# VH-VL binders against Vitellogenin-1 (vit-1), part 2

Target 1, 170 residues: Vitellogenin-1 (vit-1), of Caenorhabditis elegans (p55155r1310to1479)
Amino acid sequence: SVCKVQKNQIRTFDDVLYNTPLTTCYSLIAKDCSEEPTFAVLSKKTEKNSEEMIIKVIRGEQEIVAQLQNEEIRVKVDGKKILSEDYSAHQIERLGESDIVIELPEGEVRFDGYTIKTQLPSYSRKNQLCGLCGNNDDESTNEFYTSDNTETKDIEEFHRSYLLKNEECE

## First folded at step 12 (VH-VL; from n4 with heavy chain T28Y)

Design p3
Fold by ESMFold2, look of step 13:
Structure p3 (fold): chain C 170 residues (1-170), chain A 119 residues (1-119), chain B 112 residues (1-112)
Amino acid sequence: as target 1 above (170 residues)
Amino acid sequence: EVQLVQSGAEVKKPGSSVKVSCKASGGYFSIYVISWVRQAPGQGLEWMGVIRPIFGKANYAQKFQGRVTITADESTSTAYMELSSLRSEDTAVYYCARSPNYRTAFDYWGQGTLVTVSS
Amino acid sequence: NFMLTQPHSVSESPGKTVTISCTRSSGSIASDYVQWYQQRPGSAPTTVIYEDNERPSGVPDRFSGSIDSSSNSASLTISGLKTEDEADYYCQSYDYSNHGWVFGGGTKLTVL
């Protein structure tokens, strides 16, 4: 199962495609919403009208932030920029100047500045997933559960529930 | 601007509990980490515990294990610290403090909440 | 668990330089960053040094931090000492073993 975020569209783990314009505020893309959360994937646009994104992956006590700068992926771990030779020490793989893979406890996230692909095992129902990527239950009808686990048919309500509150971004 | 605003001073009797709130504004809440730190009169700073609200699980200093509960409410951008079985030595100013992650300084502090435990 | 030990007090005249030490009891002082906080009476602490030797915006460059691995200590140095520097100073570091932070005992700086 793969969730893809690209061009203001999201294709969920359950193959549901919808438009949700990301903003310059972080939104929750995918998260382990079990009783023992192990990861969260968040993203925002670099600018209101840009297709470029910044990704934030929280993995245990570690925070990984990546974005494209000057056609090269720049990575920070816990706020400190790291060089590509240090990526493997942080379970990050560089595939090219603009393409990286960040390991998750159960899966991985691939990011190139414009596309986020979150890949989790198809059998990961024990991890109760939440976020804009859906819950990974292999059901393509009405997969919109808000952050408080309330079903909705309102795409705006769904997206808004995963938008992190911040008065200083748009 | 980022602010952490705490609930007001409290006077408590020994054996009771206190719950102090810490409301964040002006920035993100859920992806930051919130620590609670106390300071008894004339004494130093003592770290009590931490929560990252997006995960909702707290870690506590060994000294407070079993007496302190730290929680967060993402919908109101508010963290809470509850200290139970209060004793006179728990008289202190209680601060919440924010850091961007587990490795950097506490960049914003609440104003402090005086909790007085007296007979 | 480790402790961070600071002198209880230090004193120095205006215009001079003072150094406040922060010695780690076990494990390396370099295992994680050392932060320094200033606390004036009646106020919450504020950061004067983070990540060993970085200054937040607004903190003058006469405040500096350093690490000495041979003595397993960090130091806060304040040069050109001013009366307004009179405060309590705390070092802080992360304790990986208990997943939390440790503060030093604090140092009262008196400007004579």
Scores: ipSAE 0.590, ipTM 0.850, lowest interface PAE 1.9, mean pLDDT 88
Fold by OpenDDE, look of step 12:
Structure p3 (fold): chain C 170 residues (1-170), chain A 119 residues (1-119), chain B 112 residues (1-112)
Amino acid sequence: as target 1 above (170 residues)
Amino acid sequence: EVQLVQSGAEVKKPGSSVKVSCKASGGYFSIYVISWVRQAPGQGLEWMGVIRPIFGKANYAQKFQGRVTITADESTSTAYMELSSLRSEDTAVYYCARSPNYRTAFDYWGQGTLVTVSS
Amino acid sequence: NFMLTQPHSVSESPGKTVTISCTRSSGSIASDYVQWYQQRPGSAPTTVIYEDNERPSGVPDRFSGSIDSSSNSASLTISGLKTEDEADYYCQSYDYSNHGWVFGGGTKLTVL
């Protein structure tokens, strides 16, 4: 299962395509909403009128932040800048100069500064996910569940429920 | 500006429970971690536990395991610490503190909540 | 599990330099960041050093942190000591075993 976020468009794990502009506030792209959460993928725009993204991946107690700088992906692990030669030690792989892969407990997140791809094995976290990528229940007719697990047809409401509140961003 | 505002002072009897709240404002809540630290009168800082609200998972110091429960409500940006089976030794100022992640410093502290346990 | 040991108290005159040590009992002091907190009487702690040697905004450059792997210790150094620096200081480091933190016992700094 793959969720793709690019240019204010999201293709969910259940292959539902919809438009929703991200903001300079973090939005929850995908999260393990099982009884034992293992990961969360969040993203925000670097600037209001930019398509460039900053990604935050939370793996248990570990935090990975990545963004494009000078045509290269810059990575911080738990707030510390990590050099590319040390990526492997943090289960991060560099693909070229502007593309990285962050390993998840199951699957991976691929990021190039603009596109976010969250990939999970077909057996992984079925009907156990939440976020803008949907619940991954192999059903496309009931894709939009808010953070409180309420189904909605309002995409704005759907997105708003996964928008992290912050007075410092818009 | 980020602020952590805690609930008011508590006076409790031995054997009872206390629940202290910590409301965050001015920044992200879900993706940060909230720790609870206490300080007995004239004593040092003692870490009790931590929660990452986005997961709702808490970790506890061994000393308090089974007696402390840390929770978080993302909708209200509020973290809670409940300590049960109170004893006189639990008399302390209890602080909540925010950290960006598990490896970085506490960047903001609550004002503290005095919990007095006396018969 | 590990402990962080600090001296109970240190004293120095204004204008001088004082150093507060924080020794880790097991594991490498360099394996995780060390933070330092200042606490004045009746107040909550405030961060004065994070990530071993970084200063938050508003903390004067008189405050500095260092790590000594040979002694498995961290140090908080305060130069040009001022009366306002009189406070308790706590070191802290992450404990991977319980995904929490360990505080030192605290050091009372008296400005003579």
Scores: ipSAE 0.894, ipTM 0.950, lowest interface PAE 0.5, mean pLDDT 96

## First folded at step 13 (VH-VL; from p3 with heavy chain A105P)

Design q5
Fold by OpenDDE, fold request of step 15:
Structure q5 (fold): chain C 170 residues (1-170), chain A 119 residues (1-119), chain B 112 residues (1-112)
Amino acid sequence: as target 1 above (170 residues)
Amino acid sequence: EVQLVQSGAEVKKPGSSVKVSCKASGGYFSIYVISWVRQAPGQGLEWMGVIRPIFGKANYAQKFQGRVTITADESTSTAYMELSSLRSEDTAVYYCARSPNYRTPFDYWGQGTLVTVSS
Amino acid sequence: NFMLTQPHSVSESPGKTVTISCTRSSGSIASDYVQWYQQRPGSAPTTVIYEDNERPSGVPDRFSGSIDSSSNSASLTISGLKTEDEADYYCQSYDYSNHGWVFGGGTKLTVL
């Protein structure tokens, strides 16, 4: 299953496409919402009027932040800049000139600065995920559960529940 | 401005439990980590544990394992530290402290909560 | 597991330079970053050095940090000592085993 975030659109793990612009505050893209969470993928826009994004991947006790700078993806692990030659030591792979792949406990996150692809193996964390990518329950009719596990048909309400707001961003 | 505001001073009997709260404001909560550090009177800083609210998972110092419970409520941006089986040696100022991740230093501290354990 | 050992106290006159050491008992001091915190009476600690030798905004350049692998220790150096520098100072290093922190015992700096 693949969730894709690009150009203010999200295609959920259950192949539901909807429009929801990100903000300069982090939104929860996908998260293991099981009793033993293993990962979270978050993203925000670098600028209010830009399609460029910053991603934050949390896996275990590690925090990985990636963003495009000077036409190159730069990565920080736990706040420290990581050189491309050290990517493998952190289960990160560079694909071509524009993409990086961050390994998850199950699956991977691919990022090029403008597109986020979260890929999970089939049957992985079925009905155990939350975030803007949906719950991954193989049902497209009940795709939008808020962070409180309440079903909604309001996309704005859905997104708002996964938006990490603070006074420093909007 | 980021602030961590802790609950007020506590006076407890030996054998009882205390639960201290730490409310964060002005910044992200879920994706940061909250540590608890205590300081007995005239003594040094002692790390107790840490939680990443987005996962709700806490790690503890071995000394406090089984006696301390750290939790977080994302909806209220509040972290909690509960210490059970209190003894006189637990008398201390308890601090919550925020850091961006587990391996970065604390950037903000609560004002501290005095917990006094006496019979 | 490891411990960080600091001198209990140091003292120096204004305008002089003082150095506070922080020695790691096991493992390399360079394996993880060392932080230094300043704590004045009745207040919470504040960061004066992070990542061995970086200063947060607002911390004067009189404060500096260093690592000495040969002695397996970190050092906080305060030059041009001022009365306002009188405080307790704690070193801190990451504990990978529990993803937590170890603090030094603290050093009381008295400005004479």
Scores: ipSAE 0.918, ipTM 0.956, lowest interface PAE 0.5, mean pLDDT 96
Fold by OpenDDE, look of step 13:
Structure q5 (fold): chain C 170 residues (1-170), chain A 119 residues (1-119), chain B 112 residues (1-112)
Amino acid sequence: as target 1 above (170 residues)
Amino acid sequence: EVQLVQSGAEVKKPGSSVKVSCKASGGYFSIYVISWVRQAPGQGLEWMGVIRPIFGKANYAQKFQGRVTITADESTSTAYMELSSLRSEDTAVYYCARSPNYRTPFDYWGQGTLVTVSS
Amino acid sequence: NFMLTQPHSVSESPGKTVTISCTRSSGSIASDYVQWYQQRPGSAPTTVIYEDNERPSGVPDRFSGSIDSSSNSASLTISGLKTEDEADYYCQSYDYSNHGWVFGGGTKLTVL
């Protein structure tokens, strides 16, 4: 199962395509919403009128932040900048200058500054995910559940429920 | 600006429980971590535990394991620390403190909550 | 498990330099970053040094941190001591076993 975020468009794990502009505040792209959460993927725009994004991947107690700087993906682990030579020690793979893969407990997140691909094994976390990528329940007819697990047909309401509160951003 | 506002002073009997709240305003709440630190009168700082609200998972110092419960409500941006089986030695000022992540130092502190345990 | 040991108190005259040590009981002091907090009476602590020797905004360059692997200790140095520097100082280091923190016992700095 793959979720793709690009150019204010999201294709969910259940292959539903919809439009929702990200903001300069973090939105929850995908999260393990099981009883034992293992990961969360968040993203925000670098600027209001830019398609460039920053991602934050949370793996248990570890935090990875990645963004494009000077045509190169820069990575911070737990707030500390890491060199590309040390990516492997953090289960991160560099694919060229502007493409990285962040390993998840199951699956991976691929990021090039403008596109986020979250890939999970077909058996992984079925009907246990939440976020803008959906619940991953193999059903495309009931795709939009808010953060409080309420079904909605309002895309704005759906997104708003996964928008992290922060008065300092918009 | 980020602020952490804690609940008011408490006076408790031995054997009872106390629940202190820490409401965050400004910045993010869910993806940061909230630690609880206490300080007995005239004593040093003692770390009690930490929670990452987005997962609702808390880790505790061994000393308080089984007696302390740390929770968070993302909808209200509020963290809680409940300490049970109170004893006189638990008399202290209790602080909540925010960090960007588990390995980043505390950048904001609550004003502290005095908990007095006396018969 | 490890402990961080600090002197109970230090004192010095204004304008002088004072150093507060923080010794780790087990494991390498360099394995994780050391932070230093300042606490004035009746107030919550504030960060004066993080990541061994970095200063937050607003902290004067009179404050500096260092690590000595040979003695397995960290040090907070305050030069040009001012009356306002009188406070309790605590070192802190990360505990990977519980993803928490260990504080030193604290040092009371008196400006004579």
Scores: ipSAE 0.906, ipTM 0.952, lowest interface PAE 0.5, mean pLDDT 96
Fold by ESMFold2, fold request of step 15:
Structure q5 (fold): chain C 170 residues (1-170), chain A 119 residues (1-119), chain B 112 residues (1-112)
Amino acid sequence: as target 1 above (170 residues)
Amino acid sequence: EVQLVQSGAEVKKPGSSVKVSCKASGGYFSIYVISWVRQAPGQGLEWMGVIRPIFGKANYAQKFQGRVTITADESTSTAYMELSSLRSEDTAVYYCARSPNYRTPFDYWGQGTLVTVSS
Amino acid sequence: NFMLTQPHSVSESPGKTVTISCTRSSGSIASDYVQWYQQRPGSAPTTVIYEDNERPSGVPDRFSGSIDSSSNSASLTISGLKTEDEADYYCQSYDYSNHGWVFGGGTKLTVL
């Protein structure tokens, strides 16, 4: 299954499409919400009026941050900038001039500054995924699960529940 | 910017439990690394365990395994450390400390919580 | 698991240079970054060196850190020693194999 974030739209793992733009605060895109979490994918806009994003991937104890700068993807691992020749040492692959793939324990995230594609096995973590990409339960209903695993039909409530608390960006 | 405020001092008897809170303000509590460190009178710093709140599972120093529970509440930006089966040797100042990731220093420390265990 | 060993105490006169060692018991000291913390009486610790030799903003440049692979140790060096430098100093590193932090035993610096 694939979740796609671009152009202020999200197409979930369960093929639900909705228009709810990210903010300049990090939102939870997809996370392993099992009893042994292994990854989280977060994103925010670089600026309020931009479609350009910053992605943060937490993979075990490692933190990977990527964004487009001067038409080139720039990557930091644990706060330290790394060069493209060192990407493979961090399970990162450069696909093109502005494209990267970041490995996950059982999948990957592809990012080019404007589009985030999170690809996971179809049933690898059924009902144990959470975030704006949904729970990957193979049901495309009108109902969403908030960060407290509560059903809602309110898209704005669903979106707000995955906005990371930060007193400085609101 | 970031501030860590801990709960107040406690006096406990041997065999009981204590739960210390650490409320964070500023920054992204959910993605920080929060550790608990104690210091017995006249002694050095002793790391007890760590949690990254967004993952919700803690790792513990072997010495404390089975007696310590570290949790985090993302909605209140508060981390907790509970130490059970208290002994006189557990008398110490207990600190929470924050790091943005596992490769950088603890950049903010709570004020410390004195826990006194006496009969 | 590894341990970080520091001298229990060091003393030096004002204006002089003092060096506090931090020796790693197993594995290479160069494998993981070393941090240094200062703790004055009655206060929480504060960072004076991170990533082996970097200073946070506000820390005087007379504080420096280094790594010596031949002795498998890190060192904190304080030049131009001042009476306000009298404190306890701790080295620290992260153990990725055991998913936890390791502190040295601490060194009490006395300014004579």
Scores: ipSAE 0.575, ipTM 0.826, lowest interface PAE 1.7, mean pLDDT 87
Fold by OpenDDE, fold request of step 15:
Structure q5 (fold): chain C 170 residues (1-170), chain A 119 residues (1-119), chain B 112 residues (1-112)
Amino acid sequence: as target 1 above (170 residues)
Amino acid sequence: EVQLVQSGAEVKKPGSSVKVSCKASGGYFSIYVISWVRQAPGQGLEWMGVIRPIFGKANYAQKFQGRVTITADESTSTAYMELSSLRSEDTAVYYCARSPNYRTPFDYWGQGTLVTVSS
Amino acid sequence: NFMLTQPHSVSESPGKTVTISCTRSSGSIASDYVQWYQQRPGSAPTTVIYEDNERPSGVPDRFSGSIDSSSNSASLTISGLKTEDEADYYCQSYDYSNHGWVFGGGTKLTVL
């Protein structure tokens, strides 16, 4: 299953396409919402009118932040800048000049500064995910469950429930 | 500006439980981590545990394992520390402290909550 | 698991330089960053050094940190000591075993 975030569009794990612009505040893209959470993928725009994004991947007790800087993806692990030569030690891979891959306990997150692809094995976390990528239950008719597990047809309400607000975002 | 505001002082009997709250304002809450640190009168700082609210999972110091419970409510941006089976040596000022992640230093502290355990 | 050991107290006159040590009992002191906190009576601690030798904004350059692998110790050095520097100082280091923190026992700095 693949969830794709690009150009203010999201294609969920259940292959539902919808429009929802990210903001300069973090939105929850995908999270393991099982009883034993293993990962969370968050993202925000670098600037209000930019398609460039910053991603934050939380896996276990580790935090990975990636963003473009001077046309190169820069990575921080637990707040510390990591050199490309050390990516492998952190289960991060560089693909070509523009892409990085961050390993998840199951699957991976691919990021090029503008597109986020969260890939999970077909057997992984069915009906156990939450976030803008949906619940991954193989059903496209019930795609939008808010963070409190309420079904909604309102995309704005859906997104708002996964938007991490702070004083700068209000 | 980020602030951590803790609940007020508590006076408890031995054997009882106490639950201290820490409400965060400003900045993010869910993706940061909240630690609890206590300080007995005239003593040093002692780390008790930490929680990452987005997962609701807490880690504890071995000394307090089984007796302390740290929780978080994302809807209210509030972290809680509950300590059970209180004894006189639990008398201390309890602090909450925020970090961007588990390995990043504390950047903000609560004002502290005095918990007095006496018969 | 490890412990961080600090001297109980240190004293020095204004204008002088004082050094507070923080010795790790097991594992390398350089395996993770050391932080230093200043605590005045009745107040919460504040960071004076992070990542071994970095100073937060507002902390004067009189404060510096260092690591000595040979002695497996970190040190906080305060030069040009001022009366306002009188406080308790705690070192801190990350504990991978519980993804938490270990504090030193604290050092009371008295400015004579």
Scores: ipSAE 0.918, ipTM 0.956, lowest interface PAE 0.5, mean pLDDT 96

Design q5
Fold by ESMFold2, fold request of step 15:
Structure q5 (fold): chain C 170 residues (1-170), chain A 119 residues (1-119), chain B 112 residues (1-112)
Amino acid sequence: as target 1 above (170 residues)
Amino acid sequence: EVQLVQSGAEVKKPGSSVKVSCKASGGYFSIYVISWVRQAPGQGLEWMGVIRPIFGKANYAQKFQGRVTITADESTSTAYMELSSLRSEDTAVYYCARSPNYRTPFDYWGQGTLVTVSS
Amino acid sequence: NFMLTQPHSVSESPGKTVTISCTRSSGSIASDYVQWYQQRPGSAPTTVIYEDNERPSGVPDRFSGSIDSSSNSASLTISGLKTEDEADYYCQSYDYSNHGWVFGGGTKLTVL
């Protein structure tokens, strides 16, 4: 199962496609919403009118932030910039000048500055998922679950429930 | 612009519990971490523990394990610290403080909550 | 499981330079960054130095931080001392083995 975020569109783990423009505030893309969360994937736009994104992956106690800068992927782990020769120590692989893979406990995230692909195994009780990528339950209906696990058919309510607001972004 | 507002002062008896709140505004809450730090009268700062609200799991300083419970409510952007089995030596000002992750230093502090334990 | 030791107090005249030390008891002072906090009476602490020697926005450049590997210590230096600098100062560093923060005991700075 793969969730793809690109160009203000999301194709969920359950193959549901919808338009939802990200903002300059972080939105929750995918998260382990079990009783013992192991990861969260978040993203925001670099600028209001840009297709370029910043990705944040929280994995256990680690925080990984990546974005393009000068056509090269720049990675920070726990707020500190790291070089590509140190990526493997943090379960990150550089696939090219502008393309990386970040390992998750049961999957991976691929990011090139413009596209986020989150790949997880088939649904299991360990991966009780939430976020804009859906819950990975093999149902392709247009029904969504908000961040408080309330079922809705309103895409704007669904999207808004995963937006992390603050006064410094839009 | 980020603000951490804590609940008011409390007077407690030995053996009871206290729960202090810390409401965040002006910035992100769920993806940051909230630490609790106390300061007894005339003493220095003492780190008690931390939570990252999006995961809901807290870590505690060894001294406080078993007596402190740190929780967070994402819907109200509020973190809580509850200290049980209070003793007179727990009289202190209790602060919450925010940081971007577990290893980055605090960038904002709450105003402090005085807890007085007296019989 | 290390301690950070600071002098209990320091004092100096306005216009002079004062240095507050922060000595780590075990392991290297360079194992993680050192922060410095200022606490005025009746107020919450505020950061004056982070990541060994960086200043937050609004902190005057007369505040500086340094690391001395030979003495296994960090130092906060305040030059051009002003009466308003009178406060308690705490160093802080991360304890990897206990997954938590350690504060120094604090130093009371008196401006004479």
Scores: ipSAE 0.581, ipTM 0.822, lowest interface PAE 1.8, mean pLDDT 87
Fold by ESMFold2, fold request of step 15:
Structure q5 (fold): chain C 170 residues (1-170), chain A 119 residues (1-119), chain B 112 residues (1-112)
Amino acid sequence: as target 1 above (170 residues)
Amino acid sequence: EVQLVQSGAEVKKPGSSVKVSCKASGGYFSIYVISWVRQAPGQGLEWMGVIRPIFGKANYAQKFQGRVTITADESTSTAYMELSSLRSEDTAVYYCARSPNYRTPFDYWGQGTLVTVSS
Amino acid sequence: NFMLTQPHSVSESPGKTVTISCTRSSGSIASDYVQWYQQRPGSAPTTVIYEDNERPSGVPDRFSGSIDSSSNSASLTISGLKTEDEADYYCQSYDYSNHGWVFGGGTKLTVL
């Protein structure tokens, strides 16, 4: 299963397509919401009117942040810039000058500055995922689950529940 | 403009428990990490454990394993530290402190909460 | 699993330079960044040095940090010592094996 974020749209793991413009505040894209979480994928816009994004992947104790700068993907691990020769030590692969793959425990995230593709096995963690990418339950309905696991058809409420509060962003 | 505000001082009897809160404002909460550090009178700083609220799981210093529970409530941007089976040597000021990740130094500290354990 | 050892106290006259050491017991001091915190009586600690030798905004440039690999130690140096610098100072580093932070025992700086 693949969740794709680009151009202010999300296609969920369950193949549900909706418009949800990201902001300059982080939103939760996909997360392991089991009793023992192993990863979270978050993203925000670089600027209010831009299609460029910054991605943050939390994987165990590691924090990986990537963004496109001067047509090249820049990667920081735990706040420290990482050169491409060090990527493999952090389970990161460069696919091109502006395209990377970040490993997850049972999947991966591909990012090029404009598109986020989160790929997980279709049988992995069914009904234990949360975020704007949905719960990967193979249901293509118009119903969503908020961050407190409340069922809703209100897409604004759904999106708002995964927006991280910060007074310094929009 | 990050601020960490802790709950007020507590006086407890041996064998009881205490729960200290740490409310964050002025920045992200869930994706940052919150550590708890204590300081007994006349002693240095002692790290107790840490949580990243978005995962909801805490890591504890071995000394406190089994007696401390660190939790977080993302909806209220509040972290908690609960210490059980209190002893007189647990008398200390308890601080919360924030960092962007597990390996970046603390950038903000709470004001501290005095917990006094006496019979 | 390592310890950070600091002298219990140091003292020096105003205007002069003082250095507080922080020696790591095992593994290299250069393996992890070292932070320094200042704690005045009745207050929470504040950061005066991070990432070995960087100063937060608002910390005077008379505070500096350094690493000495030969003695396996970090140092906090305060030049032009002022009465307001009288405080307790703690070094800190991360312990990968225990997945947590280690503080030095602290050093009381007395300005004579």
Scores: ipSAE 0.612, ipTM 0.823, lowest interface PAE 1.7, mean pLDDT 88

